# Designs tried in a protein design chat: VHH binders against q6mzz7r34to333. Part 3

Target 1, 300 residues: q6mzz7r34to333
Amino acid sequence: TFKDETFPAADSSIGQKLLQEKRLSNVIWKRPQDLPGGPPHFILDDISRFDIQQGGAADCWFLAALGSLTQNPQYRQKILMVQSFSHQYAGIFRFRFWQCGQWVEVVIDDRLPVQGDKCLFVRPRHQNQEFWPCLLEKAYAKLLGSYSDLHYGFLEDALVDLTGGVITNIHLHSSPVDLVKAVKTATKAGSLITCATPSGPTDTAQAMENGLVSLHAYTVTGAEQIQYRRGWEEIISLWNPWGWGEAEWRGRWSDGSQEWEETCDPRKSQLHKKREDGEFWMSCQDFQQKFIAMFICSEI

## First folded at step 16 (VHH)

Design n7
Fold by ESMFold2, look of step 17:
Structure n7 (fold): chain B 300 residues (1-300), chain A 126 residues (1-126)
Amino acid sequence: as target 1 above (300 residues)
Amino acid sequence: QVQLVESGGGLVQPGGSLRLSCAASGFTSYPFRTYTLGWFRQAPGQGLEAVAAITHSGGRTYYADSVKGRFTISRDNSKNTLYLQMNSLRAEDTAVYYCAAHPGYGTYYTDMYDYWGQGTLVTVSS
């Protein structure tokens, strides 16, 4: 079974920032088959943003970009390839990232840092025992130097490292933008779309009273014009990389809100899925007020 | 409300060094330690160029290719101060240098920065 000497199952791969902040010592590393929960899978069925649950690396900037990337099927083969825990398994996994004008392969072993039999960082989806997000995060940590090097990065870097594309940036408080048109145009082109909330009262991401997280990055997953009362409203959907089971936006157009009860739009059932999966709708007006930045990364 | 004041500019010979400082005050909406900070410059007849940026935590930095390896950005959150150490200066580094702040997640795009200093002139000449 493969053991990666260049990114070992040791504290050096975690890095001092996170070791000190989390007060970690002698972190245990396990391969997925040695964790509780049954036989592991690399990918079960197809990839989805709902396979991702952010852990302790403070890397929403990367995971939000990844969430958007899962909606574009050509990236599955490019970045994740075809790998498994069964056929010719030797504890080796590989991934590709865009670096300096070319796709670069990053090889890791599948030893993951754990605490109390749970992954310390990105966590596998509970019922699927699905590990591609955990292993991809480890590969990105290796590329950058350590898990500590994932701590609160630049939004632009994740988008480029996953695609090799070009960034369009939008300051939501300064720029006039037709959000529905911009989002629909970008999704038709297969572009990645992320956004971020402004600063908050502390230097760490923190859930706010309205259900949004401060100092945090989200995936933009859609935008629509929807019938409401005697008119129309523009709404935008977002995904929080904190993942399944997290609180969502509690304002207008949130899950179970009065707006969903009152709309007669024929697309209501398609658009509104009441789940606690980190995905939610909000009005574009609230989005422009509560968020500060949106980024669109497009292939050239 | 937020105010940024640069200092440390001046005349220096090629190959020399300067250290720029940016004193920050007036943070009523969010604490200084939650802002992304950057240095930008403008030479006569040219637009603004991003020089360097640093995330709110200080753990990640960005540098323009033209300055990488020669310039170092740093911040001291206890003093509300941003720094730029400029080594191996060249004539093309001559510009007005601005510090700037973004109240949010890390970015190095000029259009994302809300608060700007008045600038400090750096002249690199024999």
Scores: ipSAE 0.755, ipTM 0.894, lowest interface PAE 1.1, mean pLDDT 89
Fold by OpenDDE, look of step 16:
Structure n7 (fold): chain B 300 residues (1-300), chain A 126 residues (1-126)
Amino acid sequence: as target 1 above (300 residues)
Amino acid sequence: QVQLVESGGGLVQPGGSLRLSCAASGFTSYPFRTYTLGWFRQAPGQGLEAVAAITHSGGRTYYADSVKGRFTISRDNSKNTLYLQMNSLRAEDTAVYYCAAHPGYGTYYTDMYDYWGQGTLVTVSS
């Protein structure tokens, strides 16, 4: 089986900063086949943002962009080549990123850092043994230098690295924008959309009382105008790369909010998904107040 | 309110070096260590452009292509100070340099920065 000596199964691939911060010692590296839970899969059925679960790296800027990428079949085909743990398996995986005006191939082995048979960083969600997110994160870590280099990056870098596209940035506090129109237009065009919360009381991402996380990146997954009482409201859908239900919005139009019970909109059953998967609705008004930035990445 | 004060600008010959500092104060809502910081510059007759940026944790940096390998951005969160080490200066580096702060997750896009200093003039001339 292939071993990548340029990004070895060693502490150097993790990075000293992250090792110290997380108090990690004697990190073990294992191939997916050596992990419990059954036979591994690169992709099971199809790729989905719900396959992603953020781990020990503060790389929400990348994962949010990746979550958005999963909605664009054209872009994801450029990043993810047809690969397998069964057919012609050799412990080697290949990914592509946009760098300096061209697509660059990044080759890795499938050894992943683990603790107690659990991945230290991105892990398969719901233990479905689907490893494309873990391997892609590793490939990006290699590209940047180490897993430590994934910590708290720039939102636009991830978007461009995954697409080679052009960024439209929106300051949500300074620029009036028709969010529903902007999001729908971008989605129709196959653009990637991410957003970010403002600073908070600490220099690390912290869950707030309202369910949002400070200093954190999200994926914008959609926007709609919805009937409410005798009028209309504008709502926006976001996905948190944490992937946990406890890290979802708790205000108006949240999964358990009264607004969903009161609305008579015929699309209610389609839009309202009460799941613990990191995805939630909120009003565009609350979004503009609680978030600070939105980025749209479009194809050139 | 947040205040940023630049210093260290001046006249320097081509090939010379300067170190800019930005002293930050007035962080009543959120602490300095939670802000993304950046250096921007405006040359005569030119628009404002990003020179370098650094995440709140200091873990990642951005550099314009024109200054890569010559400039180094850094921050000291214990001193509420941002720095820009400028080496191998060129005539085209002549500009007013501004320190700026973004109260959120990492970005180096100019329009995303809310707080700006008054700027410090850097002149590179023989």
Scores: ipSAE 0.923, ipTM 0.959, lowest interface PAE 0.5, mean pLDDT 95

## First folded at step 17 (VHH)

Design j1
Fold by OpenDDE, look of step 18:
Structure j1 (fold): chain B 300 residues (1-300), chain A 126 residues (1-126)
Amino acid sequence: as target 1 above (300 residues)
Amino acid sequence: QVQLVESGGGLVQPGGSLRLSCAASGFTSYPFRTYTLGWFRQAPGQGLEAVAAITHSGGRTYYADSVKGRFTISRDNSKNTLYLQMNSLRAEDTAVYYCAAHPGYGTYYPDMYDYWGQGTLVTVSS
């Protein structure tokens, strides 16, 4: 079975900063087959942003971009390729990233750092045993140097590293933008879209009372004009890489909001998903107020 | 109300070094340690370009290709200060250098920065 000596199962691959900050001890490295939960899968039932659950690397900038990537079959195929734990398995996985004007292949073994049989960083969803997010994160960590180097990066770097595309940045507080049009156009073009909340009271991502997280990156998954009462409202859909319901918007057009009960829009059943998966709707007005930046990455 | 004041600019010969400092104050809404910081420069007749940026935690940095290996950006959150160590200076580094702050998650695009200093002139000439 393959062992990557250039990114070994050692503290150096995690990084001293992260080890110290998180006071990590008794870290062991295990292959997915050695983890509880049944046989591992690289990809199970296609790729989805909902396969991603952020762990301890504080790398929402990357995971948000990755979440957006899952909506582009060309890019995700380029990066993930066809791999498995069954066919000619050798404990070796390969990924591609855009670096210095070209695609670069990153090779890793599938040993993951764990505590108590739980992944320290990105982890498979409960009872899923799907490991493409964990392995891809590891590959990106290797590319950058260590898991510590994933801590609080630049939003545009992740987008470019995954696509080689061109960034359009939008300051949500200073430039009026037709968000619905921009998001729909970008989505149709296969562009990746991420956004970020402003600073907060602490230098770490903190959950706020309204359900949003300060100093945090999200994926923009869509935007729509929706009928509301006798008029129309513009709403935007976001995904939190945390991947669970406790970190979702709690205001207007949130999963449990009155707006969804009041709307007679025929697309209600299609748009309104009451799931605890990190995805939620909010008004474009609230989005412009509560978020500070949006990035669209388009193909050259 | 955030104030950024650059210092350390001046005349230097090619191959020389300068260290720029940016003293920040007036953080009433959010603390200094929550801001992404960056150095930007504008040369005569040219547009504003990003030189270097550093995340709020200091964990990651950005450098323009033209300054990689020569410049080092750093911050001291205990002193509310941003630094730019410039080594091996070249004539093409001549510009007004600006310190800027972004009240949010990491980015190095200048249009995303809300607070700017007055700038400090760096002239590299023999």
Scores: ipSAE 0.929, ipTM 0.963, lowest interface PAE 0.5, mean pLDDT 95
Fold by ESMFold2, fold request of step 20:
Structure j1 (fold): chain B 300 residues (1-300), chain A 126 residues (1-126)
Amino acid sequence: as target 1 above (300 residues)
Amino acid sequence: QVQLVESGGGLVQPGGSLRLSCAASGFTSYPFRTYTLGWFRQAPGQGLEAVAAITHSGGRTYYADSVKGRFTISRDNSKNTLYLQMNSLRAEDTAVYYCAAHPGYGTYYPDMYDYWGQGTLVTVSS
């Protein structure tokens, strides 16, 4: 089937930064049908941020934007188009990104870099053979030059490249902001919302004692006022592109915290879904203290 | 507290070159190598314009369209220094140039930067 000579299944498409960092050479590339787990799917059920699991690239800036985009179905056909591993399949996949004031098509073959039988970068979650996130990441890597060019990019670029929208940037330590109003307004308008933690002790993202990840981007997924004791508290929900794991917020309103046990808000069960999926709540006060940046990307 | 000091500004003829430097010190909260850095400029009667930015690792850069191909941003983490090489200078490059630092993921919007230098004047004139 199709072999992309402009972004080949070779180390040059991965790039020197990641080859050296991961101590890799002669990386193996496989098409999804050659991986275990049954017939491959482009999209299995609708798209969701919970289909995404970050792999070996430090590209949370892109994956956080993508996580927000999945909540906005208008972009499914624009970016992902209508594609499958069955109808007219020839190993060719196409995606669109916003570049220089217009949508630009990026064409790839479906050979993905692997370690054994696992994808080296973004992976199908649930071992369900759903490959749209892996292929979209590869297409973005091709657009930027290599998988190494995904390594710690600019937060604004991913949001604009996926939408063609305009950025409202919020410095959380120096800008007055009504977080609940801003997030609800942006969500109602179909805007993308991401945020980031500040630097940490090293050049790389790493889990901190409080369960947040330093130098890392998250999706903002909601904000609410919630009844608590004899008053109200503002809370915000976030999604971590790392997905499930130990790197989750451990403070107030975290999964299983006393705040959730004590609240009498009638929406408690809808807001607090106790699951291991990378999504969590925190107080807006803690959010504004522990995070440094929030970005809202809106259609023009 | 973080302090940034620009140098290398001055008067230059059109078509000439300048190299700006920004010496950074006072990093107590986070190491210099973890900051995103940028150059911004302000011409008379204009707002701040992002000129160039560089991620903490140096792996990605941003350039305004007006300077692409003429300016090069770079950093030396061992010397806590940010540079802007400006080639093929034009009269419209005349501005006060500021270096700035953001303790976090890459951004090139000036409102996101926490620390600013005092600025250095670049004048491009015959």
Scores: ipSAE 0.730, ipTM 0.885, lowest interface PAE 1.1, mean pLDDT 88
Fold by OpenDDE, fold request of step 20:
Structure j1 (fold): chain B 300 residues (1-300), chain A 126 residues (1-126)
Amino acid sequence: as target 1 above (300 residues)
Amino acid sequence: QVQLVESGGGLVQPGGSLRLSCAASGFTSYPFRTYTLGWFRQAPGQGLEAVAAITHSGGRTYYADSVKGRFTISRDNSKNTLYLQMNSLRAEDTAVYYCAAHPGYGTYYPDMYDYWGQGTLVTVSS
C-alpha cells in the first residue's frame, strides 16, 4: 500500500504546537480498514455536512467551509474525486484545492493519527464509517504543512481554497442586511456561506450558556421567513462543525424552543429538525447580535 | 474603549528595515488574546490595503502577495502588542501603516476591523 513520505506517519505531520498542547506522545497511525466499526467507506451515497465531526485540530474555519461545500455539487466535484476502499484500493487518495489561481492536487495515504481506536482529529461517524471528511482534512493539513497549521485560521481562506471563488464579507454589527434574501440568493447561486462568532472570555472556543461557541465558525445552511403567532419572523439555519447536539443554540427557534411548538407554519415539519447533529435555527435578529461575521463565496 | 497606538515608522532607504509596534489597551469586554489583529496600509492616491493579519492565537498569519517573504507579523499577548517586522523595504512600501483589531474569529478583510490606530508613516526613499 502507498505511503506518503512527504507527509509521513510521524510527529512532524502533527506539528510540535499541537503535540505539546495536547500532550501527545507516541501517536499511532492506522488505516481506516484497521479501525473498528466495520468496513470503511470513502463516500456513502453522497457527501453530507453531517458526515463531519470536528476533532482536536481546532479547524472549524475549514470544516465550516467544508460543510457548506457539501451543498454544492459543482464545487464538490472539483475537490473530491471518485475513490474507494474496495475497487483498486492502494491506500492512496487524491484531493484538489485552489491555490494561487489554480487547482492543485494533493495526494495522501490513508493513515490517520489515532488515540487507541479513535481518530485524533475529524472522526468518522460510527454508524457509517465514512472517511472522506478525515481524509480531506488530512489533505488540507498536508497542504498547509501539518495538523497544527489547521489551528484557528481565516474564514475566507478556507472558502477560497475550496472553490476559487470571490468573497463577499459582511460585518453583522455594522451593516444592516436582509439576511433571508442574501442567504436565499447565495444558496440559489450555489455560493458557500460561513459565519463566525465574536470574541469571548477565553482564547479558545468555549460553549456559552446560550449554546453558541465563542470564537467559532459555523455554516449557514439556510434562511426563511416563518409564521409566528399573528405575524412573521425571519430565521436562519446554522451548522456547528462540532457535529453534535450539545453545542447548539438554546434561544428562540432552537430545537427545543417554544417557538416551534407555537408556530402554525405549514413548513414546520420540514424546517424543524430535532436532531443532535449540530444544526439549529435562530432568529435573524439574534444571529445579527450573537455573530459578528458572515462570508459568502461565489463562483467567478 | 480599545485603543491602538502605532510606533516605529520613519524614513528608511530601499533595502532597509523597520519594525512597527502597536500598543493595545482598553480591552474591557474581551481580552487582547481573543482579538484578530492586522496591519493595513494606505499609500498616496491608493486605497486601504491589507498588509498582514494574525489570528487571535497567533497560529496563522496572512500576508499580501506584495510583502510575502519580506514582512513578518507577530503578537505578544502578554504585552498586548502587535508587531510588523519589515525587511527589504521598497519604494512602493511607502504608506501610512495602521494596526487594527477585529473582535472575533479570524479574517483579514479591513471592513471587519472595528478598532484602528492613528497610523504611522513609513517612507522608503533614497
Scores: ipSAE 0.940, ipTM 0.970, lowest interface PAE 0.4, mean pLDDT 95
Fold by ESMFold2, fold request of step 20:
Structure j1 (fold): chain B 300 residues (1-300), chain A 126 residues (1-126)
Amino acid sequence: as target 1 above (300 residues)
Amino acid sequence: QVQLVESGGGLVQPGGSLRLSCAASGFTSYPFRTYTLGWFRQAPGQGLEAVAAITHSGGRTYYADSVKGRFTISRDNSKNTLYLQMNSLRAEDTAVYYCAAHPGYGTYYPDMYDYWGQGTLVTVSS
């Protein structure tokens, strides 16, 4: 099976910052078939943002952009290609990124850094069965130099590296924006949409009392005007790349909140899914107060 | 209230070097070490240009293509200070240089920055 000498299964590919911060030494690398959980798949079921679960690198800036991209068939096909752990498998995987005005191919082996039976970085869904997100993260780490180079990157870079598009940026505290119109227009155009919370009390992303994560990037997944009491409210949906079972907003329009119980909007069951999958709704007013930045990346 | 004060500007000949400093204070909402920091510049009659940015951890940096390889951004969180080392200066680098801070995830777009210094003039000429 293939062994990548330019991004080896060694501490150099992780990088000193994460080795020191996570206090790791002699990290073990395994191919997916050597992990418990049954036969590995590149893609199991359909591709979706819910296949992604952030791990030990603070790379939500990349994973949030990826979460948005999973809804664009052309980009996801461009980046993921057709690959598997079965047909012509040799432990080698390929991904494409936009670099310097063109799509470039990044080749990796499928050895992933682990601790025991658990991936250190992006974790595969369904107990080690679906690996496209882990392998794509490794390819991006190789492109940037190491997994440490994923640690707290620039929001704009991920959006451009996945699409080659142009960015519209919105400072949520400095100018008015019609959020519902902006999000619906961008979604119709197939644009990627991400957003970010401001700093918190420490240098690291932390779940806050209100269920949001400080210093963190989210995917914007939708926006709607919804009927509520005697009027209408604007709501926005977000996805947290920390993934299943992780922190979600606990305020107005959160899962199971009074607002969902009281709305008579006929789309209620379509919009409100009570799952711990990292996706949630909040009012646009709360969004504009609690978040600081939104980015829309559109095709040229 | 956050305050940013630039220093180190002045007149320099082409090919010369300058080091800009930005002293930061007044961080009541979030600690200085949690901010993304950047240097921006504006030549007379032109808009703001991002020059360099550095993440809160100092692990990632951004440089405009026009300065890459010549300028180095750095930060010292123990002194609440941001630096820009400018080498191999050219006439086109003449501008007012601004230090700026963003209380959030890394970005290098100037309209995303919340706090700005008053600027320091760098003039590169014979």
Scores: ipSAE 0.677, ipTM 0.870, lowest interface PAE 1.4, mean pLDDT 89

